# Ledger of designs, part 2: VHH binders against Protein Ta0236

Target 1, 206 residues: Protein Ta0236, of Thermoplasma acidophilum (q9hlj2)
Amino acid sequence: MHDLIMSMAEVDISLDIGTKAVRLARAAASSYLRNEKLPDPPADPIFQEKHGVFTTINTYPGNTLRGCIGFPEPYYPLGEGIIRSSIYAATEDPRFEPMKIDEISHVTFEVSILTQPVEITVNPEDRPKAVHIGRDGLIAVYNGASGLLLPQVATEYRMNPEEFLEALCEKAGLWEGCWKYKKVKISKFQATVFGEKDPEGVVEKR

## First folded at step 1 (VHH)

Design e09 (framework vhh_etentamig_d1)
Fold by ESMFold2-Fast, scan of step 1:
Structure e09 (fold): chain B 206 residues (1-206), chain A 128 residues (1-128)
Amino acid sequence: as target 1 above (206 residues)
Amino acid sequence: EVQLLESGGGLVQPGGSLRLSCAASGFTFSSYAMSWVRQAPGKGPEWVSGISGRGGSTYYADSVKGRFTISRDNSKNTLYLQMNSLRAEDTAVYYCAKAHYDILTGYPRYSPNAFDIRGQGTLVTVSS
């Protein structure tokens, strides 16, 4: 069941698509800061599919965080999500002053595209066996509450699958051991990250 | 060092009122949207209400619209929930939570911290 779930959730996002995503993010922030018309998403079908997405902006060459806003859940079509998250990363991240147009040439853009979540449908006791640490991010949904943890959370905190599921319950505002309850919906997804090597430069798959 | 401490719960008769408080410390309270979340016995958590950082926008679950009012006093780092016309179905532990969502869309906003902060809760029992 694990392999089938992973195959359905895993979308191989090409460097070409990733490059278009990063260019769209930069164009959206740039156009917004110039008070110009926002770019249209690329014609590729993926940009009309709903995906979770983050835009991250870092200073260059210092590589310090300058802004990061996203939609972890698949609420928007990818193209719209990139445009919105990029503008918000530049202007609405409460940790930082809004970005000014003269900063745009001194930052790099990075876009994290999340695969569409696939529900883990095994018995609750077997849920830890369906989670691949370092690859899977998790979503919990129950009775109006939801929470999401990115794949890197488990690796950064040295979590095993059960600890990752417990952290997910906490993130969702649910009770300890929530993942053991059948009616708590647990889904998994993967993240694919693309970023500029330098401002307006070559895009790399991270 | 972020802390949230709920208070104001208790036993109340149907149709009665209670005012819950949440004292926040360890972060810039006015910079964050805040929420109330409740968990009834034998059930999962339910989001109840949300308020923007400056208090200009408020949001309510359909089950509490017109009965509950969320507010905040940023000078005191305190969040409030005024609960009127209480029903047996409102019986729950009420938690104060730092919002982790985009208030314009209702979806979670990315945070560098993977974990949302939640307080210890305050029990509300609505019975005769």
Scores: ipSAE 0.000, ipTM 0.118, lowest interface PAE 12.5, mean pLDDT 81

Design e10 (framework vhh_etentamig_d1)
Fold by ESMFold2-Fast, scan of step 1:
Formats: C-alpha cells, sequence, structure tokens
Structure e10 (fold): chain B 206 residues (1-206), chain A 123 residues (1-123)
C-alpha cells in the first residue's frame, strides 16, 4: 500500500506544471542571452521543492542535440535549478559553442524533472529486486561518500540490477559489493520529461 | 589533473582490425570504470564500450557488440579497445573517458577525455 501511494505521487507531475517548467527554461536562456532580468519561478509549491533537473536544447526542425546540462542531485529548488541548468545548457556545454540570441527561435527546450529519492528499505540481498532497469536512477550514501547514476546509464550499458548497483558503488567511491552492506543507504528516483513540440509551441509530456 | 592519451588509430580497409590504447594519469586508475566514446564526422558523441574498475564486467553498444573487445591493465594504467571486422560506419575520432559515459558532460565522462585518435575505415 505504502509503495503504491508513493509510486502514484511520483508519476503525478501534471502537464500544466511541465509546461510552466519548459516556459521557465526558455525564458531563462532567452533573458540571459539578451542581458535582461532573469525570470522568477512560478508560485506552484513544486518549484520551491528540491529536485534534480536537466535542461536539453535541440535544433529545430533538425532535432539534433544543441546543449544539455543539469543537476542530478536535489541541491536546488526546482525553479532555481531550471533557470541555472537552462543557462548552462545554452552557454556551458563543452561539446558545443555557446548559443547566440539569434538561435533561440530555432531550438526546442525540454526539461527533465527528477523525482524525490525514496530509500530502498528491503534487506540487501533483495535490493536488486527493487531496481527497475529503464525507469530507476540510483543514489548511494555512506560515511560522507555519495554517488548517483541516471536511469539511462543502466539502459545504455544493458546492465542488470546487480550490475547497476555495482556501478553505483564505484560511482560513490565505495568498495565492490558495497550494496550488500546494510549500512550503505541506497535510494531510487525517476525522471519525468516535458518538451516543446516546436519553438515556443505546445509542451508535451514524453 | 586527469590526463588521458589515446593512440593506435589509423587508416584500415573494411574487415580489418586495429587496437587502440589509452594511457591514464592524474587519478587512481584502478578505482574507476573506463569508457570508449567515438564521434563520427558531422555527428554527436556516441558511447562505444565500458569496463568496470576490476575488468570483471564489460559493456558494448549494439553497433559494436561481437566485433570490439574492451580490456584494461591496471598495473600499467592503460585501457585498450580491440576492434575487429571494421566497417565504414566505424570511422570516427575515438576518445578514452574516465567513468561510465552517459552522454551528459554533467556526469564527468566528457570533461576527462583526451585528444582522441582518428580511425578511418575506407577502401
Amino acid sequence: as target 1 above (206 residues)
Amino acid sequence: EVQLLESGGGLVQPGGSLRLSCAASGFTFSTYAMSWVRQAPGKGPEWVSGISRSGGSTYYADSVKGRFTISRDNSKNTLYLQMNSLRAEDTAVYYCAKGYWSGSPRYDAFDYRGQGTLVTVSS
């Protein structure tokens, strides 16, 4: 029951909130490139909650990657995280030259909102059963060390849950098999993605 | 300062083989996974292969599975990629990366790449 209620809460980010998030990302990058005042976050409570977040910018109509930067850990309130990640995706992605203002009408914005991490509380031997490849990202915390892996890492590498937990131990700087030790705290999270269909156009949940 | 130095690229005919090497310094090589990432002309970076810190687990993109073999020598701080049955579509600059590559520079993979080594597969 508890798990069911938590799962339902995690999938409950509305298209209205997603639309506001994408509009905020576009406004932040646009204002920054124009040397204008940055936008204020929407008043909705979620924009004051700490969430991991990524902004992705793609060319249009070519739909090729133009920039992608984010904060995987929930260090910033969502609104602040969207503003910062959008500016960084436009200007600080080392794979690309910084965006110029005349490009802004030729790109689409996409925002990935990470859910609040939920601790995996089963016995260590059952931890692999609690991990859903393709859906769950993972966080490990132990004695001041921490590490995070996004859901796509397991998908790209075709990892099973045990391999994904081993990769997490390594990312955290912990020993091989760290996930078998009950004092190593392991949490899972998901991503909800919203993006523009075309520049400044309608926002879709993906 | 993390330093990665790739070598072993060159011109090869379709069906040929090459072995790439990556010499790593500035970090404890044996405690990190390593990846190979490639970038073809006019395209974005594509993950090729990954290897766990011990070398006990290896991972491959579907496009190279069965043809490429990743390996490492932790005593020499060196990562390898054995490439067999090369195809024209394997033409790219190949980069060594610290950690598991996720395509995002936020996850430390791309920031710790070397200069790359060019592999050209052409008749």
Scores: ipSAE 0.188, ipTM 0.582, lowest interface PAE 4.5, mean pLDDT 86

Design e11 (framework vhh_etentamig_d1)
Fold by ESMFold2-Fast, scan of step 1:
Structure e11 (fold): chain B 206 residues (1-206), chain A 130 residues (1-130)
Amino acid sequence: as target 1 above (206 residues)
Amino acid sequence: EVQLLESGGGLVQPGGSLRLSCAASGFTFSSYAMSWVRQAPGKGPEWVSGISGSGGSTYYADSVKGRFTISRDNSKNTLYLQMNSLRAEDTAVYYCAKDSRSPYYGSGTWYKPTEYFQHRGQGTLVTVSS
């Protein structure tokens, strides 16, 4: 039984891989802002596999949001997704002015690597039973509109599954109770998160 | 340009009630979740309550559950916080905050749960004292 547990643990994203992901995100934003050549992804096979990914940039030491952009669907190889999302988080987040190069030493980088989304296929009224608060993030897709909420959103706002599904409907720009309509596609995913403790500092798994 | 203007604060005795208002402009109010956040003297900010864009979902910090009620009037672009059974520990500057979990940031964007401070007003002071 112990050997099986060890084998299962080996398929998780390691801190070494997470550290490389965060360093890649910082290098991509930094190089772009300096008008330098973009970094190459690490050689590890996972960076060639398609994964959903988000890059988050926070001020330091204030720890307030400075930018956050990502790809919820696994459209890009992870390395490419990190590079693109990092540049977009720094320069194309419509909530904020684009970052200047002199800000790069005053922010921390965080990378969220998403599991493959899995559609919730139960009857709509049973959808809340399929949502595990604190573990599951959610995606809603309907008629060209879509929205995504990471797992930590539900815990911060102290949501139960029904409340989390309602928040998802609002995030997607859909109507109240949208999750009760069978044609609204709801998917769930998990995220593995790695972030800098301080600018260019040690990387932690969260 | 996003503008938020809080009002309704004042001095009230313990056990009393106050209703705060927040007048919003510069964005499509009904399309954004809104929050109330407070900051007591010498302390960091504390999220108090949140409401969805439609008003269909409301959320409360454990410290205010059963005492405070958040609501909105989308026809008037106004957010409200009805505060009942007020306690000395409710003394704080109260801020109206635009929730950046809006779909207007695009389907691929998300934010940290604590970013409710990114867009807030000037605040209104609530003092609970005898």
Scores: ipSAE 0.006, ipTM 0.137, lowest interface PAE 9.8, mean pLDDT 81

Design m01 (framework vhh_7n9e_1)
Fold by ESMFold2-Fast, scan of step 1:
Structure m01 (fold): chain B 206 residues (1-206), chain A 126 residues (1-126)
Amino acid sequence: as target 1 above (206 residues)
Amino acid sequence: DVQLVESGGGLVQAGGSLRLSCAASGFTFSSYAMYWGRQAPGKGREWVSGISGSGGSTAYASSVKGRFTISRDNAKNTLYLQMNNLKPEDTALYYCAADWGRYSSTPYRLEEYDYWGQGTQVTVSS
């Protein structure tokens, strides 16, 4: 009767919606690079709901990172967030030169739709036990510094939870072992990820 | 300024070995994941291998797994790729790049990041 359990919102997203999200991301980057009118989001209600989102662009067939930008907080309706994150991943990822239109047929698009981040509140030494590889992405915040790693980073680099927390410290520009310090705030989130198998090809759920 | 200088390429027979080096300068090397990529004639850039900033995690493309080994020496600011049992299909320009992490909306400690070296040519004879 007096049991109050806080729930973590999980986003249940179909492959049909995921396909529309990925097509929207590609269309937005393509239209922007051609100086054409941006696409309108699909009519499905989810595209009007606020969600955290990242767009990732990889080379094809090499599958190397070409751009990745997103919004970890649910500040934008999903459709708008996909459009903006896709354009930024193509043109404003500071790790890379802005994409030119002739590259668009040689890359794949991937969209990650995020759950709301929840702080890991266990003692620092137990933080690795709170991290599920392949499920959890991580955010670190401390003294104006921040960093985020999506769940697939840990699987791509074959990280265990402690290695993933160390990578997060490096990403945030903090010190080695930063996750052992109580005042470094660490949050976790999940993502539903959809990506192209090949340029403009079939979309799969990752 | 950021600089990446690849070396160690050359002409080798199928089944041979080469070790590539990438000398990094102008940034805090240990703070960035590093990778090797390659570009074969008439093909786009292909990812070969990656290594985390600490060296604790490595990953490989399926085509090179078991044959290539990536490593780094953070004290010397140098990235390595040991290539064994080379095949004609491995013929390509090999280059290194810095990647501070796969995903970022707000960089921290960002140095200028387009760290593609000029590459070192590897040619494997049939």
Scores: ipSAE 0.005, ipTM 0.149, lowest interface PAE 11.0, mean pLDDT 81

Design m02 (framework vhh_7n9e_1)
Fold by ESMFold2-Fast, scan of step 1:
Structure m02 (fold): chain B 206 residues (1-206), chain A 125 residues (1-125)
Amino acid sequence: as target 1 above (206 residues)
Amino acid sequence: DVQLVESGGGLVQAGGSLRLSCAASGRTFSSYAMYWGRQAPGKGREWVSGISWSGGSTAYASSVKGRFTISRDNAKNTLYLQMNNLKPEDTALYYCAAHPYRGSYYTDAKNYDYWGQGTQVTVSS
């Protein structure tokens, strides 16, 4: 039978995996702050695949930003990336003082998992048609320069696809209209976000 | 290509109020997430408050929550920080910053922010 909720053509990350990711992030920060052994990633194969990832920590019940660090490019296996980004969000975000262990029960953890980038291979003039605002984040690579914009950038700034591609060129340090040049590699990805409703509580897909 | 100028600082007694302004010039102020930070003498920089490009989302450091209110007027290209119930611990140079090309102030990109020169706030005991 067909599900009531239509899935996109691309593979989504399940709530079960998202819950494991959020639990891993909390465990990593908690263990690090307690000077304990870091947790092992879950056995699920996805945690051994390279993905971009961000960990966000917010106060509770105030829901104010407490830390947010990530790896926008897929440098690490997902499990390692979650552990590293969580510890860095708690202790190395230059906007904030490092978190103390007594704060850990008063914050929520949120993990943003980036899908593997897929190159946009259409002719340059058709690239705007390949970009879905609100779904796709973008990466540009050219002659050693690179830049990445998360999907929410276009939504919050009310960009259309051409404006989003122009912003990407600027983020990469390239020229205005860079996306019109065939040798500038443009890739797209999605971000799937999972977060705690309250500290150590139920994990929701955002 | 955004330029930021802070104003509104000064000397105030504990329990008093000040409103800081950050005037933006250049392009696309309404497209940037913005924040206020501060630095006391001999201490590191502390993030104080952030606001999304639309003004629909705000966040505050625990030390100022309930006392400070961040707001923006996109028609005037101006960011504000209303500071109430000021404490001697709030004494610092206050600066505003813009986060270009982010859908949320919840992003890692400190080295790509545009920073102002700051405005001094001194709270007497």
Scores: ipSAE 0.000, ipTM 0.160, lowest interface PAE 11.4, mean pLDDT 81

Design m03 (framework vhh_7n9e_1)
Fold by ESMFold2-Fast, scan of step 1:
Structure m03 (fold): chain B 206 residues (1-206), chain A 125 residues (1-125)
Amino acid sequence: as target 1 above (206 residues)
Amino acid sequence: DVQLVESGGGLVQAGGSLRLSCAASGFTFSDYAMYWGRQAPGKGREWVSGISRSGGSTAYASSVKGRFTISRDNAKNTLYLQMNNLKPEDTALYYCAKGTYYPWGSRDSHEFDYWGQGTQVTVSS
């Protein structure tokens, strides 16, 4: 029963959970910028499970990237990961100046919750067949080097599986065709994304 | 050191109600999220409900949502589970559990620090 509930949470995350995740992200960034006490994570068990997670902040109504920081590996319990990634997306994204408190009402928050990575164990030549474009994100690990691409990267740039694996090699700082080498570890994961339609507004599953 | 003592179980007819209590001692109750779990004969332990340290956030398993209400009284170091519209499928030994506290805010793991001895709930049809 507990095992079934946890398995369903990793495969199909409800809008109720997603709404709590997005509200937590906004509350964490807001509290931090106001120098107030940080929020407690929700009591739902998923927030105590370790998951990869990203918080993305976009301007509104312009919908331009304002900050995006995450933990691609399941390093933190989800609640802590959301709090940390949200604060870092607001203040520590090196592409942008730290957010000011007056910006908080002019941005939307989005949380991407990652499933546990599963290694692709087929022989290297069959790796493209194991990749589902639009569903799977990819991780490459080899000799201390690593890289990750979220599922939407392949869709946005209209990549086929082989092109997606090549882009992953480049992202990891490896050589062209790195995915053909048996010792380069390739893993796949999925992401469930929840975001505000407008600032502090309705949360949607994307 | 840490003690969790459940009470309030018993035999009840389908459609009836019971209120479970968990008396906590040996730790700062208001610093921890608290949980109710249950185990029916021949089944694994199932998470039933959770409540944040302040009581401001609650969560329920789909099987009990709308029928059960979790609450806490931090002044009395007591956790409660109000069970309404009980079904034969709710028959189980009910446990309260303390979450794991970490320096970075209140957080829990799948691994609860302590479990009580439980209180038996039997629902007849």
Scores: ipSAE 0.000, ipTM 0.184, lowest interface PAE 14.5, mean pLDDT 82

Design m04 (framework vhh_7n9e_1)
Fold by ESMFold2-Fast, scan of step 1:
Structure m04 (fold): chain B 206 residues (1-206), chain A 125 residues (1-125)
Amino acid sequence: as target 1 above (206 residues)
Amino acid sequence: DVQLVESGGGLVQAGGSLRLSCAASGFTFSRYAMYWGRQAPGKGREWVSGISGSGGYTAYASSVKGRFTISRDNAKNTLYLQMNNLKPEDTALYYCATDLPGYSKYQWTSEYDYWGQGTQVTVSS
């Protein structure tokens, strides 16, 4: 059974689900800009699970950034997160003027779904061994303080796992070496990206 | 209350140098990573450089590596970008950015929460 040979944290998000996510993002932005009722999330159970999520909007055929807003922490059910992030990417990205409805046919939508964070449960001294640079983003939580670093941060700063864990402590506003303390909860996550090839066109896994 | 104000841009000849500054206020500067990005006319946004809150870690885009140096003065809440051996292709609006998860409205633009208004750098051939 595939479920027995792959952890749930590593279950690949299917292209079917990715397609529904991208269609939901486009429908949400379109409905909001038309001042119409927002779409309901798909019935698939994943859209009721909490996930971090980003919606990215690019011009077409120029493929330049037009908007990008997300929720890096798993605060909302995925369907709600897609709807909210899509509307905000279209209307509340401070780098750009809010989109108008006549622009909607000249852009592509992309959705980045973050996997549910999985706590790193090894002894603190072995935490660096559980971190895979280039794949894992990290979250730290302790006494109401929290911080999150996306996977690309470690790659861009050329960090090894220990350096990435130190950067996470700094991001969370904790002390140097916070990851060595058992009560500091550290979790890891990955990202799966789906986007339109052209406006309203075929959805691809990136 | 969070503000980022860039300065130091201008017109310079190829091979010249400029030093950009970013004055930060409204947050505990030393606790957060800072970044420089740029956008050239008719092109998308490009990440240029990043520095950790302590200054212990730095990173650079391959296009600027060896020519640009990022630094910070945590006592003055100021981020710097020293740009040497400037090329016409470095012509862009340069802006600084940071991530503030505690202040973010659970919204991120890429990996940056706050962007300054930018400072224009024009390199003539």
Scores: ipSAE 0.005, ipTM 0.207, lowest interface PAE 10.3, mean pLDDT 82

Design m05 (framework vhh_7n9e_1)
Fold by ESMFold2-Fast, scan of step 1:
Structure m05 (fold): chain B 206 residues (1-206), chain A 126 residues (1-126)
Amino acid sequence: as target 1 above (206 residues)
Amino acid sequence: DVQLVESGGGLVQAGGSLRLSCAASGFTFSSYWMYWGRQAPGKGREWVSGISSSGGSTAYASSVKGRFTISRDNAKNTLYLQMNNLKPEDTALYYCARSEYRTGYSPGLYKDMDYWGQGTQVTVSS
């Protein structure tokens, strides 16, 4: 198995950094909904490094999805990515009505910080052997089409690696068995996840 | 096997109306957010509208807000798009889509949609 990890911060992110990330996400959404100045990212170096990131907003205490938007590729410095993904999760997720400011105290924020995607370079028939359920998220790219599944999707839906690769093909809008075609690029990544236990409460590593 | 089959497209004069339908099968329709997207000639896919699993929440692209209405009938596993005051720029192939939540993907709204139908053509003459 080849896992390329660019830095230690991308491998094992501390709870202190995770807490700052979650607080930044909440502050960004809150400030945006109040039409106030957006927060500045924390000074820690990781917030200036480019990382894939997702912000997830769940209702509380019902714990149902309220919004989830992210950047799977490292398009933005982490701090900027958190601010943007949080605002978009709150206001631009097409699955939901934009959040109102009165909802902010009734939701929890969760931030998923992604490692750099690493292409799976084995022959297509061996691709299932390169996927670790519960650890790896997947990205497929082919002819301008792409799709991503976070690591937790496979565990929530009780998928084995082959089922996870099939789900990825479907997510990308490709054909059944797309992962068997060598020109379909498949990459894997990991995520470190931090979330509020309750609104504005203690942040935990998931 | 997930299937989405669109119908109701056709040729219409500017200012006219059409109602699109999408018949869903192979999954628990009432558990999923559903979407309408479109692709105009020579352009990429764009998001048009979305509706929550219960039908209680809807969202619209700014270009269609106030003119289009999305709705669903969970008993019939059918998604609808009522299109009023159609404009020539609404000419496109219209797609029905399903989304698996908790894996949002901001750079491409179409990438957040797990399954797409083959589409139904809408042509609006001037």
Scores: ipSAE 0.016, ipTM 0.174, lowest interface PAE 7.2, mean pLDDT 82

Design m06 (framework vhh_7n9e_1)
Fold by ESMFold2-Fast, scan of step 1:
Structure m06 (fold): chain B 206 residues (1-206), chain A 128 residues (1-128)
Amino acid sequence: as target 1 above (206 residues)
Amino acid sequence: DVQLVESGGGLVQAGGSLRLSCAASGFTFSNYAMYWGRQAPGKGREWVSGISYSGGSTAYASSVKGRFTISRDNAKNTLYLQMNNLKPEDTALYYCAAGERSPYWSGTYLKPSAYDYWGQGTQVTVSS
């Protein structure tokens, strides 16, 4: 029964839906930067369901991070979440200057659609064993401090589970080894990721 | 260019106090979480304390909790570390670093990390 319930909770997102999501993200940022009417979400039912979502923008062909903002909790219907996260990734990422419209043809858009975060409840010493590199993203919350890392961070930086948990502590502004403390809440989630191969080009499921 | 300049270090007797400052320039200070780290002779770099962009959240290494207080003044682009009841084990070069803003969920990492923007450091020596 537990396996059946877990299977029913899982979302398998097609490349067609992923392509629509990425096109929506690009259209939202572009329209916002031009001070034009924002796009309407696609009619597919998933865009009316609440999901956590991140939009990532990278330079092209350099593949350097240009912006990345999202909502880990399912606050918004997916379509609205994509529109909002895309605009924020382009204009409100505090690590970067806001994007100008002439940059839009020199970047790729990537959308990560998240599963519901699930708290890791094992004893702290067993937390590394509960983390699957390449599959799991992580969230840390403690005394008002929080941090999140998407699954691709661990693979891109060649981290093992312990290194990923240490990076999460650093990201949250917590102490080295914070994941060893029972009261630091650690949650994991998965993401289905779709991104442009090149600007306005073919969308790939990653 | 990002610049972090630490000051306030010195020689102090065990049980004494020091207040460190970090003056930041070249970025929007109020958008970044800030950190203090230290490196003792013959040891690796150790994280000491962190503070969110607004100052509303703070965190401390267990070795300093209850003795050190991190704070910031966003109007002055300055980070502080009040160090009380200093111990010989606190002897180290103290650095500040800038990090990502906590109220925005960012799902990714910057490479190089905030460590590339650590200041020159300020030496703290505690004698017994």
Scores: ipSAE 0.120, ipTM 0.536, lowest interface PAE 3.7, mean pLDDT 84

Design m07 (framework vhh_7n9e_1)
Fold by ESMFold2-Fast, scan of step 1:
Structure m07 (fold): chain B 206 residues (1-206), chain A 123 residues (1-123)
Amino acid sequence: as target 1 above (206 residues)
Amino acid sequence: DVQLVESGGGLVQAGGSLRLSCAASGLTFSSYAMYWGRQAPGKGREWVSGISGSGGRTAYASSVKGRFTISRDNAKNTLYLQMNNLKPEDTALYYCAAYTGSWYRPESQYDYWGQGTQVTVSS
């Protein structure tokens, strides 16, 4: 029963929708850097629904991070979230200088679309059992502090659920073992990722 | 350009100790939470330990808790990992990594990592 309820929270996003999302991200950054009118979101209903979203920009062919900004919470309709996160990834990532228009043909765009976060409501000692490595990203919120880790962080660093929860506590700026405290709110979500293979090229589901 | 350069690895017998260092340049070091990770031959990356930008919070993988201690010297832009009671299963390439802790501009991955320093623990 619990597995069935969890499956009902999943969103199956097609490559067609993912392609439109990535094209929207590229168009938004390009238009903003050219001081042109921003694109309109696609008419598909999903772009009018609120979702967490990240836009990642990588250099090409070097494939190094150039910018990454997002909204982990479902703050904006997806289309607006893609437009805003893309512009911010290009111009407001504090790790990098703002992108110039001549860079746009030398980067790839990637969009991560998040499901609605679902709070983990089991007793704290059972929280590790509620985390599926390779599927779940995590969010921690406590007393004004928050942190988020995407699912790929756990897979890249080969974390088990307890290690992933500890890394989440650190990401949120909380104490070691924060996930054992009932008042620390922990939520899980899934991400569907779409990215360009090369600049303006075919879009892949990652 | 951001660079992270690890040092201090080497060959040591089981039960021995090593202290790893990670020298950072090209970034505002105290603004980044830092991590140590490791990768054994033919295996994926494993998270080992993390420390907040201020050094006020630390975290450890279950496999190293009680044996390893992470620390940092923000004045010297250097991250450390003190490894005690080393075991053969600790044999790996150890690397440091950095990421931002800003929740309104969250990261999907660690921003930067170094080339690593090899630790080999003989049985």
Scores: ipSAE 0.005, ipTM 0.156, lowest interface PAE 10.4, mean pLDDT 82

Design m08 (framework vhh_7n9e_1)
Fold by ESMFold2-Fast, scan of step 1:
Structure m08 (fold): chain B 206 residues (1-206), chain A 127 residues (1-127)
Amino acid sequence: as target 1 above (206 residues)
Amino acid sequence: DVQLVESGGGLVQAGGSLRLSCAASGFTFSSYAMYWGRQAPGKGREWVSGISGSGGSTAYASSVKGRFTISRDNAKNTLYLQMNNLKPEDTALYYCAADSSPYELWRKYGPEAYDYWGQGTQVTVSS
């Protein structure tokens, strides 16, 4: 891929699109738990574009994690990714028992939409300067090995860019300092997060 | 070196049972969630089951729920899949996978999402 793909890295995701994404996630989990036909994605073009996506389900009003599953890489069209990740967050998160239908009115849904990954093409020694802590998530790929860290990982564990790149090497199963090797491909992405304030309530951009 | 080695596959009649094992080495096994996935001829990859690092939480695909049981022995660094009431539709190459995500709040499904993969063990169920 050459540098023209970098112009496609950032898409401003509106609250209207974010609201539709969150409603789709709730509808998918609800329909699946009721053994009903799954919803169709909204007609907006973004739902046909491939994006990484996570669905997070929290209890309400306790706000404790109830389920969180996603696709970090842009494997599915966004609409399909939301439907799949929502069903998996509700039923297939190995940390938790599968949700029952009577729980659906006592949880909030949150959707994290990832931008298309853009390769960091600067010289390896300048890679830390290309990483914005708190905004950028990272992907490393080399000889069939890969790893991904979400943007919040660096902020939660108080990492600087070098520490974040080292953690990425470790996550990918590569060697210490892997980001210093030119042939290790490193890409960055951002996440836009939308969530319900309360069950079926107003959707907010986080 | 990180290594995941699956074993226990083979040819079995419909209605039979098999127990798969996955021997892990080169990482702190108890810190990793472990998964079983499969790929049948002419089909895409399908996730079968998952188990938390402690073994306290398990999940199953609807197609295998009630028939398969995932378990782990952290003292032996081994993951298991007990498969009962096997169907011809269960014929596939079965892989184990590990996902650490020690710094992530999220877990993920999909082959590109896991830290490590085994080479797989073939299960063939005759009708």
Scores: ipSAE 0.000, ipTM 0.190, lowest interface PAE 11.1, mean pLDDT 82

